# VH-VL binders against GCN5-related N-acetyltransferase 10, chloroplastic (GNAT10), part 22

Target 1, 215 residues: GCN5-related N-acetyltransferase 10, chloroplastic (GNAT10), of Arabidopsis thaliana (Mouse-ear cress) (q9c7g6)
Amino acid sequence: CASTESLTSLTQNNAAEIELKYLVSQHGWDVRRLNRDDEDEIRRVSLVQAEAFHIPLALFDDFFFMFFQAEVLSALLYKLKNSPPDRYACLVAEQTSETETLSSSSVVGVVDVTAQTESSVLRYFPGVEEYLYVSGLAVSKSQRRKKMASTLLKACDVLCYLWGFKLLALRAYEDDAAARNLYSNAGYSVVETDPLWTSTWIGRKRRVLMSKRFS
Key: E = the ipSAE of ESMFold2; O = the ipSAE of OpenDDE; V2 = 0.75 times the mean of E and O plus 0.25 times the DockQ between their complexes.

## First folded at step 15 (VH-VL)

Design v2 (from v1 with heavy chain S35N N59Y; framework fv_dalutrafusp; at its last look DockQ between E and O 0.60; V2 from the best seeds 0.00; counts 0 for: pae E 3.0 > 2)
Fold by ESMFold2, look of step 15:
Structure v2 (fold): chain C 215 residues (1-215), chain A 119 residues (1-119), chain B 107 residues (1-107)
Amino acid sequence: as target 1 above (215 residues)
Amino acid sequence: EVQLVQSGAEVKKPGESLKISCKASGYSFTDYYINWVRQMPGKGLEWMGYIDPSDSYTYYAGKFKDQVTISADKSISTAYLQWSSLKASDTAMYYCAREWDLPEAFDIWGQGTLVTVSS
Amino acid sequence: DIQMTQSPSSLSASVGDRVTITCRASQSISSYLNWYQQKPGKAPKLLIYAASSLQSGVPSRFSGSGSGTDFTFTISSLQPEDIATYYCQQSWSTPYTFGQGTKVEIK
């Protein structure tokens, strides 16, 4: 027999409870929220993010990588310190251990999930005031890494459900076929492509806005 | 063409061992999981488990854990389903299926192997 | 384990009729729901993945919809070759599970 306060406590504990347990476990991957009290894990996550998206340069590459990683770490620390637990999460994937260890040295993949209200997205979804934005997911051609990415995407769906959102959104580069195929197979659909002239005139890569709706 | 070809029908007695095969062709065997699905006579489909042929990672539905063994030999692009001691209740059609990387759909199926276990 | 409840268990319809099959999950599975067709004596065949995406080579009269716990499979105009049993299957979480199946027959 549960009291009304018991049910209220469970509801108010959802964000904290998510921080303490695996959101999705399958295919040999365990996905959980980044442990914000573990400085070593925060540094490893920033390195994983930086390595996934750093474009090596022939000259001065070590110099540029240092600044890129510092930018990534700074952004991660800011979000961890300043975001409510039900409006931001850094999700981490680690390989399943036979010893049931929680060692942060096994973190292999990450993705960020952020509540946003940008008009560049919301203009396509009348009646929607907020959405969850998925960013920072690296997609590999290897099957095991694709299963890691898919497990991270399922965890994004879990957060969307738990936080009460009805819309997930992300952007992928138009020429990244592996990423676009993965997102399409996960139920995301194309909403918008960057104007063609942005890639021709200013050297920026074109992106595709993709979304996934619930309910 | 892409296909999965399974070994032929088997008639066995309770207590005997059995190993049935699923040979893949037309694609890179180690790039996709192989799943096993049971269908008892006149019944629906039951998922048994899968294997990642690239590293032999396996997962079993709880009902089948410790009841069967799923394995693969990537040198000949073949997956296996194996019993150490068959029961009459193991009488069924067994399918292998290739799992798409997401949304984990089974896009290519073998023709099935009928296993009959009777005294 | 996620239980998949499929209905009806069987139906009969005339050629050209619209056929609708429902599938309910015991918990949210987002859009990770696949539909298979199994003709008598044959292996299953994938028709729909990710709730609503049509597999290559599958006729457009087949469609799927839904998200969360409630999903629908539709044949817009039943054809004689559509005599089969149809299964939903969740791929949200292992163990993957199938619905009990819906047998579709022509009157």
Scores: ipSAE 0.449, ipTM 0.756, lowest interface PAE 3.0, mean pLDDT 84
Fold by OpenDDE, look of step 15:
Structure v2 (fold): chain C 215 residues (1-215), chain A 119 residues (1-119), chain B 107 residues (1-107)
Amino acid sequence: as target 1 above (215 residues)
Amino acid sequence: EVQLVQSGAEVKKPGESLKISCKASGYSFTDYYINWVRQMPGKGLEWMGYIDPSDSYTYYAGKFKDQVTISADKSISTAYLQWSSLKASDTAMYYCAREWDLPEAFDIWGQGTLVTVSS
Amino acid sequence: DIQMTQSPSSLSASVGDRVTITCRASQSISSYLNWYQQKPGKAPKLLIYAASSLQSGVPSRFSGSGSGTDFTFTISSLQPEDIATYYCQQSWSTPYTFGQGTKVEIK
């Protein structure tokens, strides 16, 4: 009787190996799933996301940033711990090792993919029961290199296919033309725009729901 | 105006070396990849490879790997395609093309450089 | 490498006709497909990007559709100036690959 523990460890090891496989390798970037067992990588990811989404405040910016980073890290850890591996992935982009430059281990881009069943989104897609939500696309300021964002988005498409989803969705800020164009060029289409009245709430920027459907 | 201007037509013999150029103007040269595309007489388009002029990162299609060299001089906004030793089979039109970051389409093309290799 | 199969290789149609060209990828390329027009003796010109987005300055009679492996290029009303060879190109992965082309002629 091979102990149930050995089968679970083999399945976990296989799952871990699959998780570390590159989903996309292009333009000098390799995109893979975040290593859930690498605390340092998780911290690096949280930093990249925090830097990307942090709103600089003139006063005490460092202090606020630290708290924001901690919040991002906490949220990431929560998702990693509480989400099934086929329902959530944090994707990380790193430089391809064939380029003689230093430590291939630096995460330079991040995107989150989460399975969702939100009715407010699904109402636009009859017959679809669930979709993958793309969020938290972030590129390191120090390495804003070309085509990283596109490579990350391609990796989301790959993941969508692997998990058997037919719909990707994301939200972009309406005033972020660059992001909207990026997503449009990636094959996303506008589904819905937040009502104008939502902008009256102090600090809430209007977002646009965009989706990519696979036949 | 955004444009790519290629060097003139070349007539060479087998075994000779050749370097053709593609000069960019009207935009930041380092912000876009430059691609090279071959078109043999009466044939379709063949992607050869590209270069990121910002750091000279290159990628070649397998068929063209070690057959040609793609390079760039960002100081003069010029990309190059070169052969160390030409073959008769290298007779073709060669296009340079600017590639968008996304969706990675070729939006601007050079006028083409005709390379004729004959004995 | 991703193979792009374009059909037909050639077609002849009358002015005003609807023209349809298809392109099939050997694997899923999502929406990363571009369409180019090449007139005789000229460089290719981008018409459609991201499978269905019309390039700026391109007439609205040109359109693209599809996702995954199957894509369609359409000229809603063929004009004399549309005599050209049309190519699909995948930009999903390197190496980028083109279809074999479709020569469009007017009867």
Scores: ipSAE 0.692, ipTM 0.865, lowest interface PAE 0.9, mean pLDDT 89
ESMFold2 (binder alone), look of step 15: mean pLDDT 94; pTM 0.960

Design v3 (from m5 with heavy chain T28N F29I S30D; framework fv_trastuzumab; at its last look DockQ between E and O 0.67; V2 from the best seeds 0.70)
Fold by ESMFold2, look of step 15:
Structure v3 (fold): chain C 215 residues (1-215), chain A 119 residues (1-119), chain B 107 residues (1-107)
Amino acid sequence: as target 1 above (215 residues)
Amino acid sequence: EVQLVESGGGLVQPGGSLRLSCAASGFNIDDYYIHWVRQAPGKGLEWVAYISPDSGYTYYADSVKGRFTISADTSKNTAYLQMNSLRAEDTAVYYCAREWDLPEAFDIWGQGTLVTVSS
Amino acid sequence: DIQMTQSPSSLSASVGDRVTITCRASQSISSYLAWYQQKPGKAPKLLIYAASSLQSGVPSRFSGSRSGTDFTLTISSLQPEDFATYYCQQSWSTPYTFGQGTKVEIK
C-alpha cells in the first residue's frame, strides 16, 4: 500500500512548470527574464534598446529609426532562438506599482547577459574557462529616472550565481565617464584599456574591459 | 555645503506619537534616497525606512511597519518620519541619511535626534 | 533577512599597528557592502563602499576587500584619530542590515 501523498507529490513534480520569478524586486522595480513566447514583449524590448542606442538624424530621423529598430529586433530574435536558456538571457525591468490612474506597467529597462569564452578576456583570468558578458544596458527615454540600473545589474549578479559563473565582464568606452562610474559603483573594476594606438592610428574609440569576480 | 539636520525628537509616553524632520541643504532630496537609521543607547545601528522622494516609493523595516510613515515634501526639501504607537524599544537616536543610486551606501548623515519613550 | 556578523567585537591596538576587522554575510551579497566609522556622540561616517572603493576624503590607510561572503576592513597604520566603532552594512537586499559593530581602542 503506497502512500497517496507520495504518489501525488511525484505527479505534481513531474507536471511542475518552471515558474517565471522576479530575479530582483527592489525600489519599485521588478526584473525578470524576457518572455520568449510573447511577441509583443519582444517588440517592446527591441524598441527600448533601439531608443537607447539610436543616433539621431536631423532629416528623416523617424524613417532611419524604423530601420534601426528592425535590425535590433532581428538581433534579439536570433539570440533568443539560437542560445541555450542557461547561456543567454535578456533581462527586463518593469514597475511594480499600480498607484497611477491607469493600471499600467511596461518594460522600461533591459540588459543582455551572454556566456562567452573570448581569449581577449580569459587571458587575464587563469583557470577561468567561461564568463558572463553584460551588454546592452538600456532604459526607456519615456520613463523617469529611478534605481533601475542598480536593479538590472543586481539581476546580472543573480544570474551569475544561478548559472554557476565566477566572472562577469563588460566593456565601456574610455571617455564615457558616466558609464564607467555606474559600473565601478556596482563593483566592476578596470582590467584592461585598449592600446593607445587603437584610437590614434585607426581613429576608433578606446574601450575599457571591466570585470566583477564571484569568489 | 551638503548637510542633513534632524529635529523633532523628545520624550513621549508609550502609545504616543512624534514626527521627526530631516531638512536637507546643499542638494535636492528629489535626486536621492532618504533613509532613517536608529541607534538605541549603547547599541548598534538599525535600519528603519526609506523614501524615494521623486517617485514616492517607500519601504519599512518589519519592526516599524504599520506604525511609522515616511514622507517627503520636496518643496521644503525635507523628509519626515511620523512615529505612531510608540514603544519603549523605539527609544533611540534617529539619524537621517542620504543614499545615491549607486553605490548603495549612505554618504551623508545628519547629527541625529533623540527619541525617548518612557512613562 | 541577511545577518552581518562582525569580528572581533572589540580590540586594542597601538598607533602604527595594522588593524583588521572582518564582517561575514549570512548569504551571498556580491559587492554590496559598506563600512562606516562612528565616534562617540557623532553620526556614522562612510569609509568604504562597494566592498573595496574608498570614499572621497577618507585616508588611504583604510582599505576594504572581499572573499566570498567574508569582508575585511583594514587600517594599514593605525592613527590616534582612528579610535572609533566600525560597522559594516549590506545593501544587497532590503531590509538593509548592519553588523553589530567593532570597537577599536588605542592603547
Scores: ipSAE 0.612, ipTM 0.819, lowest interface PAE 2.0, mean pLDDT 84
Fold by OpenDDE, look of step 15:
Structure v3 (fold): chain C 215 residues (1-215), chain A 119 residues (1-119), chain B 107 residues (1-107)
Amino acid sequence: as target 1 above (215 residues)
Amino acid sequence: EVQLVESGGGLVQPGGSLRLSCAASGFNIDDYYIHWVRQAPGKGLEWVAYISPDSGYTYYADSVKGRFTISADTSKNTAYLQMNSLRAEDTAVYYCAREWDLPEAFDIWGQGTLVTVSS
Amino acid sequence: DIQMTQSPSSLSASVGDRVTITCRASQSISSYLAWYQQKPGKAPKLLIYAASSLQSGVPSRFSGSRSGTDFTLTISSLQPEDFATYYCQQSWSTPYTFGQGTKVEIK
């Protein structure tokens, strides 16, 4: 009975070691998985995402932002707690330490990768049973540096390969030409655009489903 | 007009030094990565180095590491390649090129400057 | 380092011919591949980026495709101005690397 516990501990230790390994290291950026045991890092990630996706509202913007950040944090914690390590990853980008000017390892970019089996997406890809969904791509406003987004997207590709997935998918807003172009240049192709009738719903912007297939 | 112009090429003896310049016009080099690519006579293209002028981040090919230094002066909108300990195999036309975030390709090239290392 | 194996090294073709050049990466580079055209005594010119995206101002007779680690540049109908040397280049990881080149000559 003692032999099964040692294999589980080795697999957990190996999984933890793999989690901290950089998936991509280039152009002054290192991308790795979020450390699930680092509460401060989780908070920093939630802040970066909240800042990126926050829609400034009028007179009480600070108050609304705090609530939004709390919501983002809660959602992130939920995913981290309830998703298997091989089915969800929050990827974080940090500046490479060899650069003399970097005082503290600060998270400057974030992207979420989630394994999904949504039929509405899979219907376009016969023979594919599951895909990785890329979401929440965010770059710190203070450090909008070159190739951050590219590096994060490359890390998603690496993760896709490591986990044995054949399909990446994401959604971009139709009116966000910059995002669509970014993803297109990263090798994503348009699959579907939300029907026009979905825009009639007050406050919902049309999104475009984009995908990247690996042979 | 968007352009890159290389200068500083010439004849140098083995072990010598040369400094190449890449002057940009029509765009700010801080918005791009600036690369050096060389081509030996009758040969293919070889990537040499790049710099992110805004951050100062640099990367070098192993063939030139420790001998070449890429730098940029944003006030002059110019990138440089300091070449030390030159060898005969460094003989080439040297191109500078710009790379945007995405696409990760070289969309603008200079005309090139010839470096000849010969005794 | 990622090796880019380009083939053929040279080919002869006539105006109007369909020309295909291939490049194979030694490992997965996703879609981070560009194609360049170089004429004698001139700097390279970008043709295709992101494996299949046509650079602005490049004629539509040029196209790029990807299958795994295999990349293909196609000229659907060769024109007189297309006689040149072509190079593939990966930008997946540093150092960036080029294929050996393919010289397209007039038959």
Scores: ipSAE 0.806, ipTM 0.895, lowest interface PAE 0.7, mean pLDDT 90
ESMFold2 (binder alone), look of step 15: mean pLDDT 93; pTM 0.947

Design v4 (from f3 with heavy chain S52D; framework fv_trastuzumab; at its last look DockQ between E and O 0.56; V2 from the best seeds 0.72)
Fold by ESMFold2, look of step 15:
Structure v4 (fold): chain C 215 residues (1-215), chain A 119 residues (1-119), chain B 107 residues (1-107)
Amino acid sequence: as target 1 above (215 residues)
Amino acid sequence: EVQLVESGGGLVQPGGSLRLSCAASGFTFSDYYIHWVRQAPGKGLEWVAYIDSSGSYTYYADSVKGRFTISADTSKNTAYLQMNSLRAEDTAVYYCAREWDLPEAFDIWGQGTLVTVSS
Amino acid sequence: DIQMTQSPSSLSASVGDRVTITCRASQSISSYLAWYQQKPGKAPKLLIYAASSLQSGVPSRFSGSRSGTDFTLTISSLQPEDFATYYCQQSWSTPYTFGQGTKVEIK
């Protein structure tokens, strides 16, 4: 099936084809790594991320959105330039087509995967020296509930296997039941909830650390 | 109150055609995928096909591809399985089942409709 | 296609016994495995999803676990209503595939 073929192709193809090869193809979605040499794609990805995480303001919202998007774009460019290729990936989802296209106009979902060694996570996993951190999962609003998020999360699992990690980790806000259910249904389990006094009491929303282990 | 009800099963000759219906009630039909799963007498479960209930995406098992067509009518909250060029090996109880985005498991099943393909 | 090899094909047990059923995937499927119970003449019923998560309304005597590509359904103390056929199903990739089933019989 498509996920098995994507994994096999990744191990057999040259470096340029590996960067463009689909990691997972299911349910009408293809997931691949962001093409770091395509400026239009990088800008489209930053727009998808900005739209997903932007908090609309009642007044002057268009002004603040433009600055937020520029900040998101700058962060993405920094990660792409300063991260080793086997320790960071920006994964993008696009509709399956018979004609392959890498233009930014086709990207409708994204997720970041980063190798980390933070003690705030590792203290719960004796014998684990590093893990993959999943962040920035964003799906365009017109494409929600069409298995795009599940396909992106399967691609994270594929990278976990390919890069030889034993642990995936992420954080979700405690009061975001939809996100917590999504991750729980994808096999993530709760490890720790932030104490109330460090998050909610000081005006910061509490987060839940979730993980998925691979034997 | 959440239900799936299959209908349209029966006896048919080899090479014949039959259309199965899967009527949904008690939930928002357009939020789910609808699957067909079949079970030959005395045998295990075999996945057949699925459709996005809006009709935008379909996928078929190799054993039925080119012979079966899955479709949906959102206005009637009903999915259909058109079965053409039927063979004896297609004899089975046909279930429809619903699937949410995740965990990609079938939480609600119909009671099944029997299709018998014989001379 | 991912093949799911389920064992044993049948077993005989008494009420109160601990029962284990194993399902092996032909490749890595992460946590994308479900377990179903089916009684004669009835539709399958979802027991476990995401390898180890218990479906709402299913008794806590049912549990699921994973080790690599090996998945286990456990019934900690078999009850009279648990005599049925059990199936595993992978959802890692399409086409979704089922194990061949395990029939759990009384005595």
Scores: ipSAE 0.704, ipTM 0.857, lowest interface PAE 1.3, mean pLDDT 84
Fold by OpenDDE, look of step 15:
Structure v4 (fold): chain C 215 residues (1-215), chain A 119 residues (1-119), chain B 107 residues (1-107)
Amino acid sequence: as target 1 above (215 residues)
Amino acid sequence: EVQLVESGGGLVQPGGSLRLSCAASGFTFSDYYIHWVRQAPGKGLEWVAYIDSSGSYTYYADSVKGRFTISADTSKNTAYLQMNSLRAEDTAVYYCAREWDLPEAFDIWGQGTLVTVSS
Amino acid sequence: DIQMTQSPSSLSASVGDRVTITCRASQSISSYLAWYQQKPGKAPKLLIYAASSLQSGVPSRFSGSRSGTDFTLTISSLQPEDFATYYCQQSWSTPYTFGQGTKVEIK
């Protein structure tokens, strides 16, 4: 009776090796899955996301930012803990080590990919049972306009293929023309815009559902 | 007007060297990737090299790797292609082109400069 | 390297004809494909980017589509100024690679 424990350890080790493999390496960036066992990396990722999505409502109070970062970290930890590895990935971009000058592997870009079965999205795609939802695309301010966003989105495409999904979907704010254009240029198409009545809710910005289909 | 202008082409002997220039006007290099693409007489397009907006990252086609060097001077808004150890197969019209982050396509091209490698 | 196989190498057509050019990638390149038009003695001109997006200033008779690794450039009604050579180009990974080109000639 060869113990079932040895097969699970091999599959876990193989899964861990696959997790650390670069999905995309180009333009001086390497994109891989977040190391779930690296607490420091998880914190760095949460910081990058917090910096990208922090809306300075009032005077940039360091205190409010810290709370927001803590919330982002908590949400990330929750996803990492409660999502199967084949249904959730946080992708991180780092500078390629062959570039002599940057000694420290710093996470400079992040994107989340989550498997979803939301009927409100699937209704537009007959025959599709599930899709990958792309969210939380964040690029460090210092590394903007270096094709990092493109590289991260390419990594999402690769992951979509590896996991056998046929559809990527995301939501962008309607008033964020830069984001909408970015996704359009990455091959995403507008599917639906939130109804006008949703804007009447104090504080909710209208979003546009965009998708990329793979045959 | 947004334009790229190539210069520096000419006749050179095999084993010789030539430096091409690509001067940009109407926009700043810092916002774009600059590429070199060549076209041999009567042939198709061949990608050669690119440099990122900061000048920190470069990539070359295998056919020119080790012989060609792409660089940029942001103060002059000019990119360069230093070509060493030239071969007959390097004979082509050389175009410089700009690429935005997205779309990853070449939206502006220079008029091209002819490089002829012949004994 | 990713190979782009373009077909046909040449075609003859009349003004008003529907013209279709195909490019097949050797592997998945997602939507990272552009189409260019080149006239004799001129630099290439961008027509389509992201497989199906029309470049600003390009006539609406040009369109791009994708099916897996197959990409298609369509000219719905050929005009006299459309007689040129067309190239596809992938930007999925370096090195960037072009198709062999398709020469559209007047019948």
Scores: ipSAE 0.862, ipTM 0.927, lowest interface PAE 0.6, mean pLDDT 90
ESMFold2 (binder alone), look of step 15: mean pLDDT 91; pTM 0.941
ESMFold2, look of step 16: ipSAE 0.690; ipTM 0.851
ESMFold2 (binder alone), look of step 16: mean pLDDT 91; pTM 0.941
OpenDDE, look of step 16: ipSAE 0.855; ipTM 0.921

